# VH-VL binders against Protein FAN (NSMAF): the designs that were tried, part 10

Target 1, 98 residues: Protein FAN (NSMAF), of Homo sapiens (Human) (q92636r189to286)
Amino acid sequence: NISEKLHMECKAEMVTPLVTNPGHVCITDTNLYFQPLNGYPKPVVQITLQDVRRIYKRRHGLMPLGLEVFCTEDDLCSDIYLKFYEPQDRDDLYFYIA
Below, E stands for the ipSAE of ESMFold2; O stands for the ipSAE of OpenDDE; V2 stands for 0.75 times the mean of E and O plus 0.25 times the DockQ between their complexes.

## First folded at step 5 (VH-VL; framework fv_maftivimab)

Design s6
Fold by ESMFold2-Fast, scan of step 5:
Structure s6 (fold): chain C 98 residues (1-98), chain A 122 residues (1-122), chain B 106 residues (1-106)
Amino acid sequence: as target 1 above (98 residues)
Amino acid sequence: EVQLVESGGGLVQPGGSLRLSCAASGFTFSSYYMNWVRQAPGKGLEWVSVISGSGDYTYYADSVKGRFTISRDNSKNTLYLQMNSLRAEDTAVYYCAKGPIEVGDTYEFDYWGQGTMVTVSS
Amino acid sequence: DIQMTQSPSSLSASVGDRVTITCRASQSISDYLNWYQQKPGKAPKLLIYAASSLQSGVPSRFSGSGSGTDFTLTISSLQPEDFATYYCQQDYSYLTFGQGTRLEIK
């Protein structure tokens, strides 16, 4: 129907207890997407911004590179933990969502 | 309640080695980054090294990289700094400084030990 | 490799004065800036973290402001115990201290 407006796109890693996956993160006016780097034509992870309940900034080593996004509605939204390569990209995403 | 007590400083000749210790109490030691920060006589503060709570990650200032080794023993609540190939410019008071909890964002030093003097000379 | 420069290097003031100390980063560090106080012969004490957050137990006369590259520590009404050296420290990329600002009795 009506196309989403892209606000930013950058490289990031998705952090899980077992493995971290490099990829791309995109944020629009309605959704947050994560697509693995050698990945799919379609976004693998999609989070509707309306479903975001909490966001936490996290440090990795000596730089503020982490962002943990929590959804309280598991049926439509899965929690995600992103590690950015640049603090500026992490901050830009954080301030847009917050 | 949080206390950090350094020991192991002293006078050493150039090229020598020293091992500093920091005994920690009053907090869950293994959950926090720990640091060494030094201050040469009459000079400002210089960050030296950090170790993660788990001990899996360490970082060093360029001035000490390859010569100093930071380590910790979480079973003894003790932080260490092994200093090799010491130079006159390493002369300083060495402070043990508590970093933030490992799952945090900002990096401030909320507690400091009294410091231990390392003199590289004579 | 972020350099922190404090201004002034030293200043003299009287009890009751409003004192401002400035810290400049060589690149933008958002609000990742901390302030410390060090009295002669003592270890440093954390005053402010995240540019403007007052550390627990620190008197309210201390405040921090700024973002990006320019930061200020303000003491609204100087007390005798405030004569010390003050350091800023960035925590955006690694950990770098400013050279210090020495606050002396006028």
Scores: ipSAE 0.584, ipTM 0.864, lowest interface PAE 1.6, mean pLDDT 89

Design s61 (from b0 with heavy chain Y59W)
Fold by ESMFold2-Fast, scan of step 5:
Structure s61 (fold): chain C 98 residues (1-98), chain A 123 residues (1-123), chain B 106 residues (1-106)
Amino acid sequence: as target 1 above (98 residues)
Amino acid sequence: EVQLVESGGGLVQPGGSLRLSCAASGFTFSSYYMNWVRQAPGKGLEWVSVISGSGDYTWYADSVKGRFTISRDNSKNTLYLQMNSLRAEDTAVYYCAKGYTIEVGDTYEFDYWGQGTMVTVSS
Amino acid sequence: DIQMTQSPSSLSASVGDRVTITCRASQSISDYLNWYQQKPGKAPKLLIYAASSLQSGVPSRFSGSGSGTDFTLTISSLQPEDFATYYCQQDYSYLTFGQGTRLEIK
């Protein structure tokens, strides 16, 4: 019976080639979650931190707001690209993943 | 070797217009954000404008918004700055500077600069 | 708009001296700070990026340190070619330069 400890929660957008989905991101000691805002057809994204293989910091215009997370090549883990509204939120999330 | 060569500077009267060019070589021009940075005589550096590699996005310093237009022609590896409604305070050396690319992370340093071209706004 | 303030505005030094130049941001910028060197009549050259990373080809006597709001550029043993004006620049939110520090021969 392992309880997850929440480390942070903030607003972010999930970036895809066709559309960006606004939502909330939260990170625990074991998982990264992205929950789309109501009305968006995307399900909640869950990534086990142990499945994260690479992380790239990205820039959007003139601010460092992007974070691209690459998972293991296993079928059940999907890569995610997050755009934050504040650079500090992006850096805080990076701290907990890295 | 990366090279940036500015041209088009000169003497213009207040209210006049001028177009600067920057010829780039030695790197994949279309992959990089490109910048104009200016320096008034005896003063410090001031960022003026930036354009994305695709040319789809542009940003301007508040002091030049509505008067200056940055553009690029990736087929000719050339960056432009169209300057309209020029004022005495626009007098400066204008530098072309190589900026950010999405391939190298999230820092925005100017690793290469042109020689600069002098713009003097005076009657 | 993030303001960058350098100190001193100018200093005089001799070859072989250790020189320290300071840069302060009006708000926290993490380590998003770059340092440039400019000689009279020439374009600036990048020395240091991300507060402490030495640009390729720059002599190891140059070093940068700091995070948040306070940053330092150090030249451990000044050489004749180091007499120049030095600028800091933040890349955390848009792009803003400090006013410059002029390093003059004593």
Scores: ipSAE 0.561, ipTM 0.857, lowest interface PAE 1.6, mean pLDDT 90

Design s63 (from b0 with heavy chain D56G Y57S)
Fold by ESMFold2-Fast, scan of step 5:
Structure s63 (fold): chain C 98 residues (1-98), chain A 123 residues (1-123), chain B 106 residues (1-106)
Amino acid sequence: as target 1 above (98 residues)
Amino acid sequence: EVQLVESGGGLVQPGGSLRLSCAASGFTFSSYYMNWVRQAPGKGLEWVSVISGSGGSTYYADSVKGRFTISRDNSKNTLYLQMNSLRAEDTAVYYCAKGYTIEVGDTYEFDYWGQGTMVTVSS
Amino acid sequence: DIQMTQSPSSLSASVGDRVTITCRASQSISDYLNWYQQKPGKAPKLLIYAASSLQSGVPSRFSGSGSGTDFTLTISSLQPEDFATYYCQQDYSYLTFGQGTRLEIK
């Protein structure tokens, strides 16, 4: 949505129990988006920021690259687990979502 | 209680090899990243290597990469460091240190250390 | 490789003094900084993690502060058992230690 103010975008992977999908993350003043790379079967994920209830920072190897975003059951939104390629990108996203 | 006990240190000539062991008890060994940290006589601490709980991921300091190999045997609750092509500058006390688990947040602090084992590389 | 620099390399103090040790990172590490105490002939002991969180069992006279590149460890009222070498360590990208600060009796 063009009416939204874009705060940042970067590359990341969406982590699922069976597979990890590379893509792009965008955060605006109202929404978090994950767009999978072309050819991957997963659809675009959209999370309204007001529906976020919990955010957990996670580590991958020797870098703090993970971010799990949880919505309440009452809000019927999708949870997402993102793995970033750079810690700074993870920290920047956390700043805008928290 | 958490215990880490190192062994295998000793005197070795330059170019030689040595294998260190660390016997762990008092925690779920296979759930934790495990580390080797060394300290040369009179000097500071230097992180050497880490291995993930499953053993599937390993990382090394640039100073030891290609010469040292970290491994573990979760059935024996034991961590290893195989040191090859040893140099005088590898002389240090080697500590086994308990690291990260995927079950906690995202910080990586060493909450438990072994007593250390001395490795001396000299002719 | 993130470089960690401690200041001073050594200092002398008396029991009851307030002591401050500093640690500087070569790039921003947020709050991914830990402090350790090491006594002669012993393994290091964790004092503080995440820049300011006191490890269980550590006396409240120890405190940590800072974020980004500049960090401090403070001992509010020095005790005889506090004479030791102190190390900072970043856990933001890999794991690197500062060179250490020796705290000696004045």
Scores: ipSAE 0.580, ipTM 0.857, lowest interface PAE 1.5, mean pLDDT 90

Design s7
Fold by ESMFold2-Fast, scan of step 5:
Structure s7 (fold): chain C 98 residues (1-98), chain A 121 residues (1-121), chain B 106 residues (1-106)
Amino acid sequence: as target 1 above (98 residues)
Amino acid sequence: EVQLVESGGGLVQPGGSLRLSCAASGFTFSSYYMNWVRQAPGKGLEWVSVISGSGDYTYYADSVKGRFTISRDNSKNTLYLQMNSLRAEDTAVYYCAKGIDYGDYYEFDYWGQGTMVTVSS
Amino acid sequence: DIQMTQSPSSLSASVGDRVTITCRASQSISDYLNWYQQKPGKAPKLLIYAASSLQSGVPSRFSGSGSGTDFTLTISSLQPEDFATYYCQQDYSYLTFGQGTRLEIK
């Protein structure tokens, strides 16, 4: 949106119980977006930052690469679990939201 | 009552092989990463290797990569370290250590008593 | 690989003293740092995790602080049972220990 400022963009995977989808994470002053890679049959995920209730850091193997984002229980907001390729990208996103 | 008991240490000549075991009890073994950490006589601690609870993921310190193999048998609650192409600098007490995640932090909450491996001609 | 450097390699202190041990990481590790105590002939014992969180059962005289590259372990009033070797360990990328700091009776 016109009024949104982009603060960060990086590669990540969206983790679900059955599949993991590669894509890109973007965060603005108002929203968190996950854009699946071209050709993947998944819609863009949009989470309004004011709807974020909890954020949990998760480890994958020997590196802190995971981030679970929990939204309010409203119909408009879905929880998301992101796996980053580099710890620094995960930390940058976490500290911006937290 | 978490208990970790190492065995299999001993004297071996350079270039030889040795297999260490760690018998675990008092926790759900298959749910935790397990580690080997060693300490040369009079020296500090050195992390050697880790294996995931499922056994699907393993990682090694550069000093042992290609020579050591970590494995586990969850049906026997036992962790293993197969050591090949042993060198004098591998002489150390080898500790079995249980990993635990607190959030996304990783620490060793329980350690065994250690088993001594001496590589000497 | 992340290198961990502890200073000093050894220090002498008396019962009742305030003791500080430092640890430096070769790159930023946020607060992914643990401290362990090892007495002669014994396995190490976890004292502090996440740079500043005290492990259950560890006396409150132990505390940890720091973030990024510089970390400190403090013992506020040294007791006889505290003479031991102390190790820091990063858990940010793989697992590496410092070389240890031997705390000796003065």
Scores: ipSAE 0.389, ipTM 0.801, lowest interface PAE 2.5, mean pLDDT 89

Design s8 (from b0 with heavy chain E103D V104Y T107Y)
Fold by ESMFold2-Fast, scan of step 5:
Structure s8 (fold): chain C 98 residues (1-98), chain A 123 residues (1-123), chain B 106 residues (1-106)
Amino acid sequence: as target 1 above (98 residues)
Amino acid sequence: EVQLVESGGGLVQPGGSLRLSCAASGFTFSSYYMNWVRQAPGKGLEWVSVISGSGDYTYYADSVKGRFTISRDNSKNTLYLQMNSLRAEDTAVYYCAKGYTIDYGDYYEFDYWGQGTMVTVSS
Amino acid sequence: DIQMTQSPSSLSASVGDRVTITCRASQSISDYLNWYQQKPGKAPKLLIYAASSLQSGVPSRFSGSGSGTDFTLTISSLQPEDFATYYCQQDYSYLTFGQGTRLEIK
């Protein structure tokens, strides 16, 4: 929806088994987005908030910087693992998803 | 039942080296972060070092960086601390402490501790 | 490093008393705070994790509260076995212990 309201955006990394992708996280009324930095060869990730099933808080470098988001078993929804640079940004995003 | 048994402590001269061991049983050792925490005589607790379950990630307190090396052997359920360039200020009881697993989320409490092994650095 | 300051450093009390020990963080740590009990010559024992969660096997007279920078450990009715040193520990950024509070018989 073109009229969807942006609640928050911040820098984060998307964690995968092979590589960690720097980018930008945005959350709106309806969707969670991860946009990789320009020139990075990964596609934009979009998750409809109504498809989120579980959220796990995780640690990185002995700090609570991780957030793992699990979607429905629908093939159109991809699980995502985000690593934030600041614990407050992780907690703020968690608030908007919950 | 969870058991942690430290060994290898003793008296060493300043500048010397010592290797501590911690034998673990009663839990899936390779799934847990493991820690060394020390306590100087009559003083409080000080975290020293941690190693991830896989052994791929290690972290150290600033007071021991470059001198101590934490390692583990998951096939033997054993945690190690190699201590080099020992100083009088390293004199303490060294405790092996069980940390967290990713299955808990992101809190990091020490739910089980060994009985400790005494390291004395003295001329 | 996040500094953890406990107060008081020592406290004298009698069996049956309500005892309160406080712990202050140098910056906000949300609820990433644990409490331990240590008796002379023994290893520490976990009492409370995540600021207020009672560890399995710990008597219900122990409770924890607080969030952000100010935390409290309460013993509602002190028993003879509770005379010990108590430590708080933050797990928000790395791992730091408070200096300890020694609970002594009055």
Scores: ipSAE 0.484, ipTM 0.833, lowest interface PAE 2.0, mean pLDDT 89

Design s9
Fold by ESMFold2-Fast, scan of step 5:
Structure s9 (fold): chain C 98 residues (1-98), chain A 124 residues (1-124), chain B 106 residues (1-106)
Amino acid sequence: as target 1 above (98 residues)
Amino acid sequence: EVQLVESGGGLVQPGGSLRLSCAASGFTFSSYYMNWVRQAPGKGLEWVSVISGSGDYTYYADSVKGRFTISRDNSKNTLYLQMNSLRAEDTAVYYCAKGYTIEVTGDTYEFDYWGQGTMVTVSS
Amino acid sequence: DIQMTQSPSSLSASVGDRVTITCRASQSISDYLNWYQQKPGKAPKLLIYAASSLQSGVPSRFSGSGSGTDFTLTISSLQPEDFATYYCQQDYSYLTFGQGTRLEIK
């Protein structure tokens, strides 16, 4: 949507119980998007920022790289767990969501 | 109540080997990252190594990489540090310290409980 | 690798004094900083985590502040049991301790 203003883009992985999917995350003034890398069997995720209810910071090993985002009980808004490659990228995304 | 008890320290010659143990109780051992932190006589604290709750991930300080191996036995609630190719600079009190768990909300990594320490002296 | 520098290396104070100890990171670590107290011959004890959160059971005279690269530990009214060595530790990228600050009786 051309009406949306992009705030940031970075690489990240989407964590699920059985598999971790590498991809690209971007956040606008209205939405959070996760685009899996070509060939990974996971659909594009779109979350309207107004539907975000809770955000939990998570740790991976020795770095604060995780972000777990919980949505409303709307069937079209799915919870997402993101693992970043750099703590700064995680912090930047948290700033725009919170 | 959480308790950590180290053992296995002693006097060893340079180039020798030693295995430290840490007996844990009072918490779900397998859910926590566990650490070894050392302190040379009259000096400050130096983080040495960490192992994940599952044992699948290990990390080491550059000063000990290739010489020390951290491991754990969750069935015995015991943490280990195998120290090979010991050097005089490895002389220190070695502490077992309880670290991070994935079961709490949050991502800080503080050492809320420490053992009493076990002394390792590397000298001829 | 993140380096942690404490200042001063030692200080002398009297019971009832307000004491401040500082810790500086070589790069920004947000609020991923912990403070420990160590008495002679004993293991360290956690005082403060996440730069400013007081650990359960620690007296309220202890407080932490700061963010980014500069952090302070404050003891508002020093007690006899507070004479010890204090260490900061970053948990942003790996785990690194400061060299310690010895708090001695004046």
Scores: ipSAE 0.543, ipTM 0.853, lowest interface PAE 1.7, mean pLDDT 90

## First folded at step 6 (VH-VL; framework fv_maftivimab)

Design c1 (from s1 with heavy chain V50A D56G Y57S, light chain Y92W S93R; at its last look DockQ between E and O 0.76; V2 from the best seeds 0.75)
Fold by OpenDDE, look of step 6:
Structure c1 (fold): chain C 98 residues (1-98), chain A 121 residues (1-121), chain B 106 residues (1-106)
Amino acid sequence: as target 1 above (98 residues)
Amino acid sequence: EVQLVESGGGLVQPGGSLRLSCAASGFTFSSYYMNWVRQAPGKGLEWVSAISGSGGSTYYADSVKGRFTISRDNSKNTLYLQMNSLRAEDTAVYYCAKGYEVGDTYEFDYWGQGTMVTVSS
Amino acid sequence: DIQMTQSPSSLSASVGDRVTITCRASQSISDYLNWYQQKPGKAPKLLIYAASSLQSGVPSRFSGSGSGTDFTLTISSLQPEDFATYYCQQDWRYLTFGQGTRLEIK
């Protein structure tokens, strides 16, 4: 949506029990987007910020690189785990969602 | 009661090898990161290596990368540090330290008594 | 890499004194900073984690403060058993220690 205001964009990985996909994270004033480089599971994962119920900072290895985003209670498939490459990117995204 | 007991330290010549062990008890060993932290005589602390609970992830300080290998045997509650190509600057007391995560923070909540490694001709 | 610099490297104080040790990070590490105490011939002991959280069993005279790049460990009233070396350690980007601060009897 061209009317959305972009807050930040950075590289990240979406981590699932089956696979970890590198891609790009983009957050606007209304949505969180993840675009995997390989187009899997879909070209773009979109989460409406209004649907976010909880967000948790997670440790990933020896760095605070993780964010776990929980959306609507009736759709667990909408939940995502993002691993960032820089702790600051993780914190910045957290700031815009929390 | 959490206990960490290091062993395997000793005198070794430069270029030599040594394997340290850390026997852990008092906690679910496989659930925690384990670390090696060393301290040269009269100097400060230096993180050396870490390994995840499952052993699937390992981390090394640049000063030991390629020379040291951290591993663990969760069936024996034992942490290891294989040290190859030892140098004089590797001389230190080597501590086994338990990693603990609180939220997304990380600290060493328990330490062993340390084992002395001396690299000298 | 993140460098941790403590100040002072050493200081002398008396029992009952208020003691302050500073730790500075080469870049912002938020509150990912821990403090340890080490006595001669002993392993380090965790005092403070997450910059200001007191580890269980640690006396309340110990406190930590700060965020970003500047951190402080304070001992409100120094006790005889507090004479030791103190280390800060960041867990923002891997794990690195400050060079230590030796607290000795005046």
Scores: ipSAE 0.792, ipTM 0.928, lowest interface PAE 0.6, mean pLDDT 95
Fold by ESMFold2, look of step 6:
Structure c1 (fold): chain C 98 residues (1-98), chain A 121 residues (1-121), chain B 106 residues (1-106)
Amino acid sequence: as target 1 above (98 residues)
Amino acid sequence: EVQLVESGGGLVQPGGSLRLSCAASGFTFSSYYMNWVRQAPGKGLEWVSAISGSGGSTYYADSVKGRFTISRDNSKNTLYLQMNSLRAEDTAVYYCAKGYEVGDTYEFDYWGQGTMVTVSS
Amino acid sequence: DIQMTQSPSSLSASVGDRVTITCRASQSISDYLNWYQQKPGKAPKLLIYAASSLQSGVPSRFSGSGSGTDFTLTISSLQPEDFATYYCQQDWRYLTFGQGTRLEIK
C-alpha cells in the first residue's frame, strides 16, 4: 500500500518458545511488519499499531536487544517478540511504537 | 536477606589453577544472571564473566577468555569460576555479583565480600 | 569496546561540600549507566541505576544525571560516611567500569 508511510526497517529475529527466526522488520505510520526469511509461521506477520496495548524493552545477554509487543491487556504471551542485532535499532523502533 | 559468599581464593604459582565458589541465598538463584567481577590491589573494578540463570549462556572478558570457565549448580545455589593458566595480572579480589532476571538494565545490586587470589612466584 | 573515563581521578572535600563526579563514555550509551560506592576493604554498593534512578536505601543527597556520553554523580551535602571511591558502569554493550574517583577528607 502506497498510502502507508515507512518510518524504519532493519534486520531482526522473531523469538518464539522453540526457535528464533531471522527476518526483516519494518514499521509504518499504521503497522509493524515482520517478514521471516524462511516464511514460517507465515510470509508476513502484521501488527496494527492502534491495537498495541503494552510494549517492553528486554535484555538479551549483555545487551539491551529485545522488544516485546502485546496487543492484549494480559502479560501471558506477547503477540510478537523481536530480538535486534544492535541496541540502537531496538530503541529506534521502540520510539515509533511508543 | 540476599547473601553471596565467595570462597576458594589463595596463593598459587603462575600457570596454576584455582576454583572459586560463591554460595547464594535469599533469592531464586536459578532466575538470575550471575557474575564475577575482580579488583587488583589498589586498582579499579573489572568485569570478568557472566552466566545466564539456566547456565545456557556464558560470557567472558577478553582478558580471561579461553583460561577461565564460569559455571553454576542451581541445585546447590552455587556459582563457580574455574581459573586455569593463571598469570600475575590475575591477582585480585574476586567478587560474586547478582545480575538481572528479566528487565532491560544490568546493574549489580548485590555483591559478596570477595575472595583474594594471589598469583606469585 | 566502550571506554568509561571518570574525572577527577581523586579529590579532597570537606563535610557539607557539594561534590560532582563525572563519567564520559567513548560512544553514546543512552541512559544505560550505573554508579557504585566502595569503601576500603568492602564490596561495592549500588547507588544509582539507569543514569538517574536512586537505589532503595540510598540517601537523597545522592543524585545522577546525564545521557548519551556525559554523566554526573552529585552529592549535595557531603557527610562523613561518603568518603569512598566511586565507579560508573555502562550496560549498553557488555559491562564496563570507569577507573574510579577517590573522594578523600580534607
Scores: ipSAE 0.709, ipTM 0.892, lowest interface PAE 1.0, mean pLDDT 92
ESMFold2 (binder alone), look of step 6: mean pLDDT 90; pTM 0.908

Design c2 (from s1 with heavy chain V50A D56G Y57S, light chain S93R; at its last look DockQ between E and O 0.74; V2 from the best seeds 0.74)
Fold by OpenDDE, look of step 6:
Structure c2 (fold): chain C 98 residues (1-98), chain A 121 residues (1-121), chain B 106 residues (1-106)
Amino acid sequence: as target 1 above (98 residues)
Amino acid sequence: EVQLVESGGGLVQPGGSLRLSCAASGFTFSSYYMNWVRQAPGKGLEWVSAISGSGGSTYYADSVKGRFTISRDNSKNTLYLQMNSLRAEDTAVYYCAKGYEVGDTYEFDYWGQGTMVTVSS
Amino acid sequence: DIQMTQSPSSLSASVGDRVTITCRASQSISDYLNWYQQKPGKAPKLLIYAASSLQSGVPSRFSGSGSGTDFTLTISSLQPEDFATYYCQQDYRYLTFGQGTRLEIK
């Protein structure tokens, strides 16, 4: 949506039990987007911020790099785990979602 | 009661090798990160290495990277530190320390008594 | 890498004194800061985690404060068993310790 206001964009990984996909995270005033580099599981994962039920800061290894985002949709695939490369990116993203 | 007991320390010549062990009990060993932290005589604490519960992830301080290898045997509740190419500056008491995560924070909630490693000619 | 600098390196105090130890990070570490106590010949003991959370079993006279780059460990009323070396440690980017602060009897 061209009318969306972009808040931030950064590199990140989407972590699933089966695979970890590198990509880009983009958050606007209305949506959270993850675009995996390999186009899997889909070209763009979109989460409407209004559908976010809970977000948790997670530790990934020896750095606070994780965010777990839970949505209200009745879709297990709607929940995502994002691993960032910099703690600041994780915190910034958390700020816009929480 | 959580217990961590280090062993394997001793005197070794520069360039030599040594393997430390840490026997853990009182907690689900495989569920926690384990660490080695060392302290040179009269000096402060230095984190050396860490390993995830499953052993799938390992981390090293730059000062030991390429020389030390951390590993674990969860069936034996034992943590190891293989130290190769030892240097005089590696002389220290080596502590086994349990990692504990609270939220996205990380602390050493339990420590062993330490084992002394002396690297000297 | 993140460097942790404690001040002072050593200090003398008396029983009953209020003692303050400072830890400064080379960059912001939010609240990812822990404090440990170590007595001679003993392993370190966790006192404070997440900058201000008191570890279970630690006396309430110990407290931690701060965020970002500047942190403080305070002992409200020093007891004889508190004479030891104290270390701060960041867990924001891997794990690094301050150089330690030796608290000795005046």
Scores: ipSAE 0.832, ipTM 0.935, lowest interface PAE 0.5, mean pLDDT 95
Fold by ESMFold2, look of step 6:
Structure c2 (fold): chain C 98 residues (1-98), chain A 121 residues (1-121), chain B 106 residues (1-106)
Amino acid sequence: as target 1 above (98 residues)
Amino acid sequence: EVQLVESGGGLVQPGGSLRLSCAASGFTFSSYYMNWVRQAPGKGLEWVSAISGSGGSTYYADSVKGRFTISRDNSKNTLYLQMNSLRAEDTAVYYCAKGYEVGDTYEFDYWGQGTMVTVSS
Amino acid sequence: DIQMTQSPSSLSASVGDRVTITCRASQSISDYLNWYQQKPGKAPKLLIYAASSLQSGVPSRFSGSGSGTDFTLTISSLQPEDFATYYCQQDYRYLTFGQGTRLEIK
């Protein structure tokens, strides 16, 4: 790994078909990381920003809190789906990816 | 074509109850958040309540919490608002409004004609 | 709660005028701002969503701009059918409307 510059970190949940997993999301100049509080799924999910192909903003209830990230052009299922607690955190992280 | 038709408005005394209905057609009703929005005579718009497509999540403005209950029957394509402990300040036209299915924004793209509720002694 | 304040409360203008109506949020709402037109005795009609996106079927003389706390609805050349009350509505945290701006055509 080369030296990475941290841009932001915040609390978020990773959404899966079965459950949501609370944790921390961190974005650097090269990677997006998600670290679950309980180590499930893996302790760190890592996505290289250069591999990102699609990203969508999603609403949860009455607040715009969701972000789907795809590293493929054609898959129906995202590589990660994040639900933030604050809309600004979702939008700030979107800015660093887009 | 999308249609929303409210009914059940009328005159009721303070402390009374009333149940509003909204018949929906022209879209997949169960996929969308649905809303009640009200407008007192000569006044602006006020969001009142929302319900998720499945009915699993409900939301209320502070002014109506504990008194109003939003519900839906997806087999009848009908949205409901049960209004209890009515007050004079609840006097308004009540609109049924279609919310979102998927995406990021929550604009109200389709509205019913409204039904008038008058709370007066 | 996020409060939405519109200005002016009312205005009069002539056919052909350029009209602007403003909406201010009590805190930043990014671009999560919608505009509606309501004619007397009718339900509101969506004009603009996401601050600047024109709803299908809305005349191109309507436009929206702004982000953060300050937003503007512009009618570039006022027509007689544009007599109405205009509302802004935020969808950043729950859903709240501005108090409305009544546009009267001279």
Scores: ipSAE 0.647, ipTM 0.878, lowest interface PAE 1.1, mean pLDDT 91
ESMFold2 (binder alone), look of step 6: mean pLDDT 91; pTM 0.910

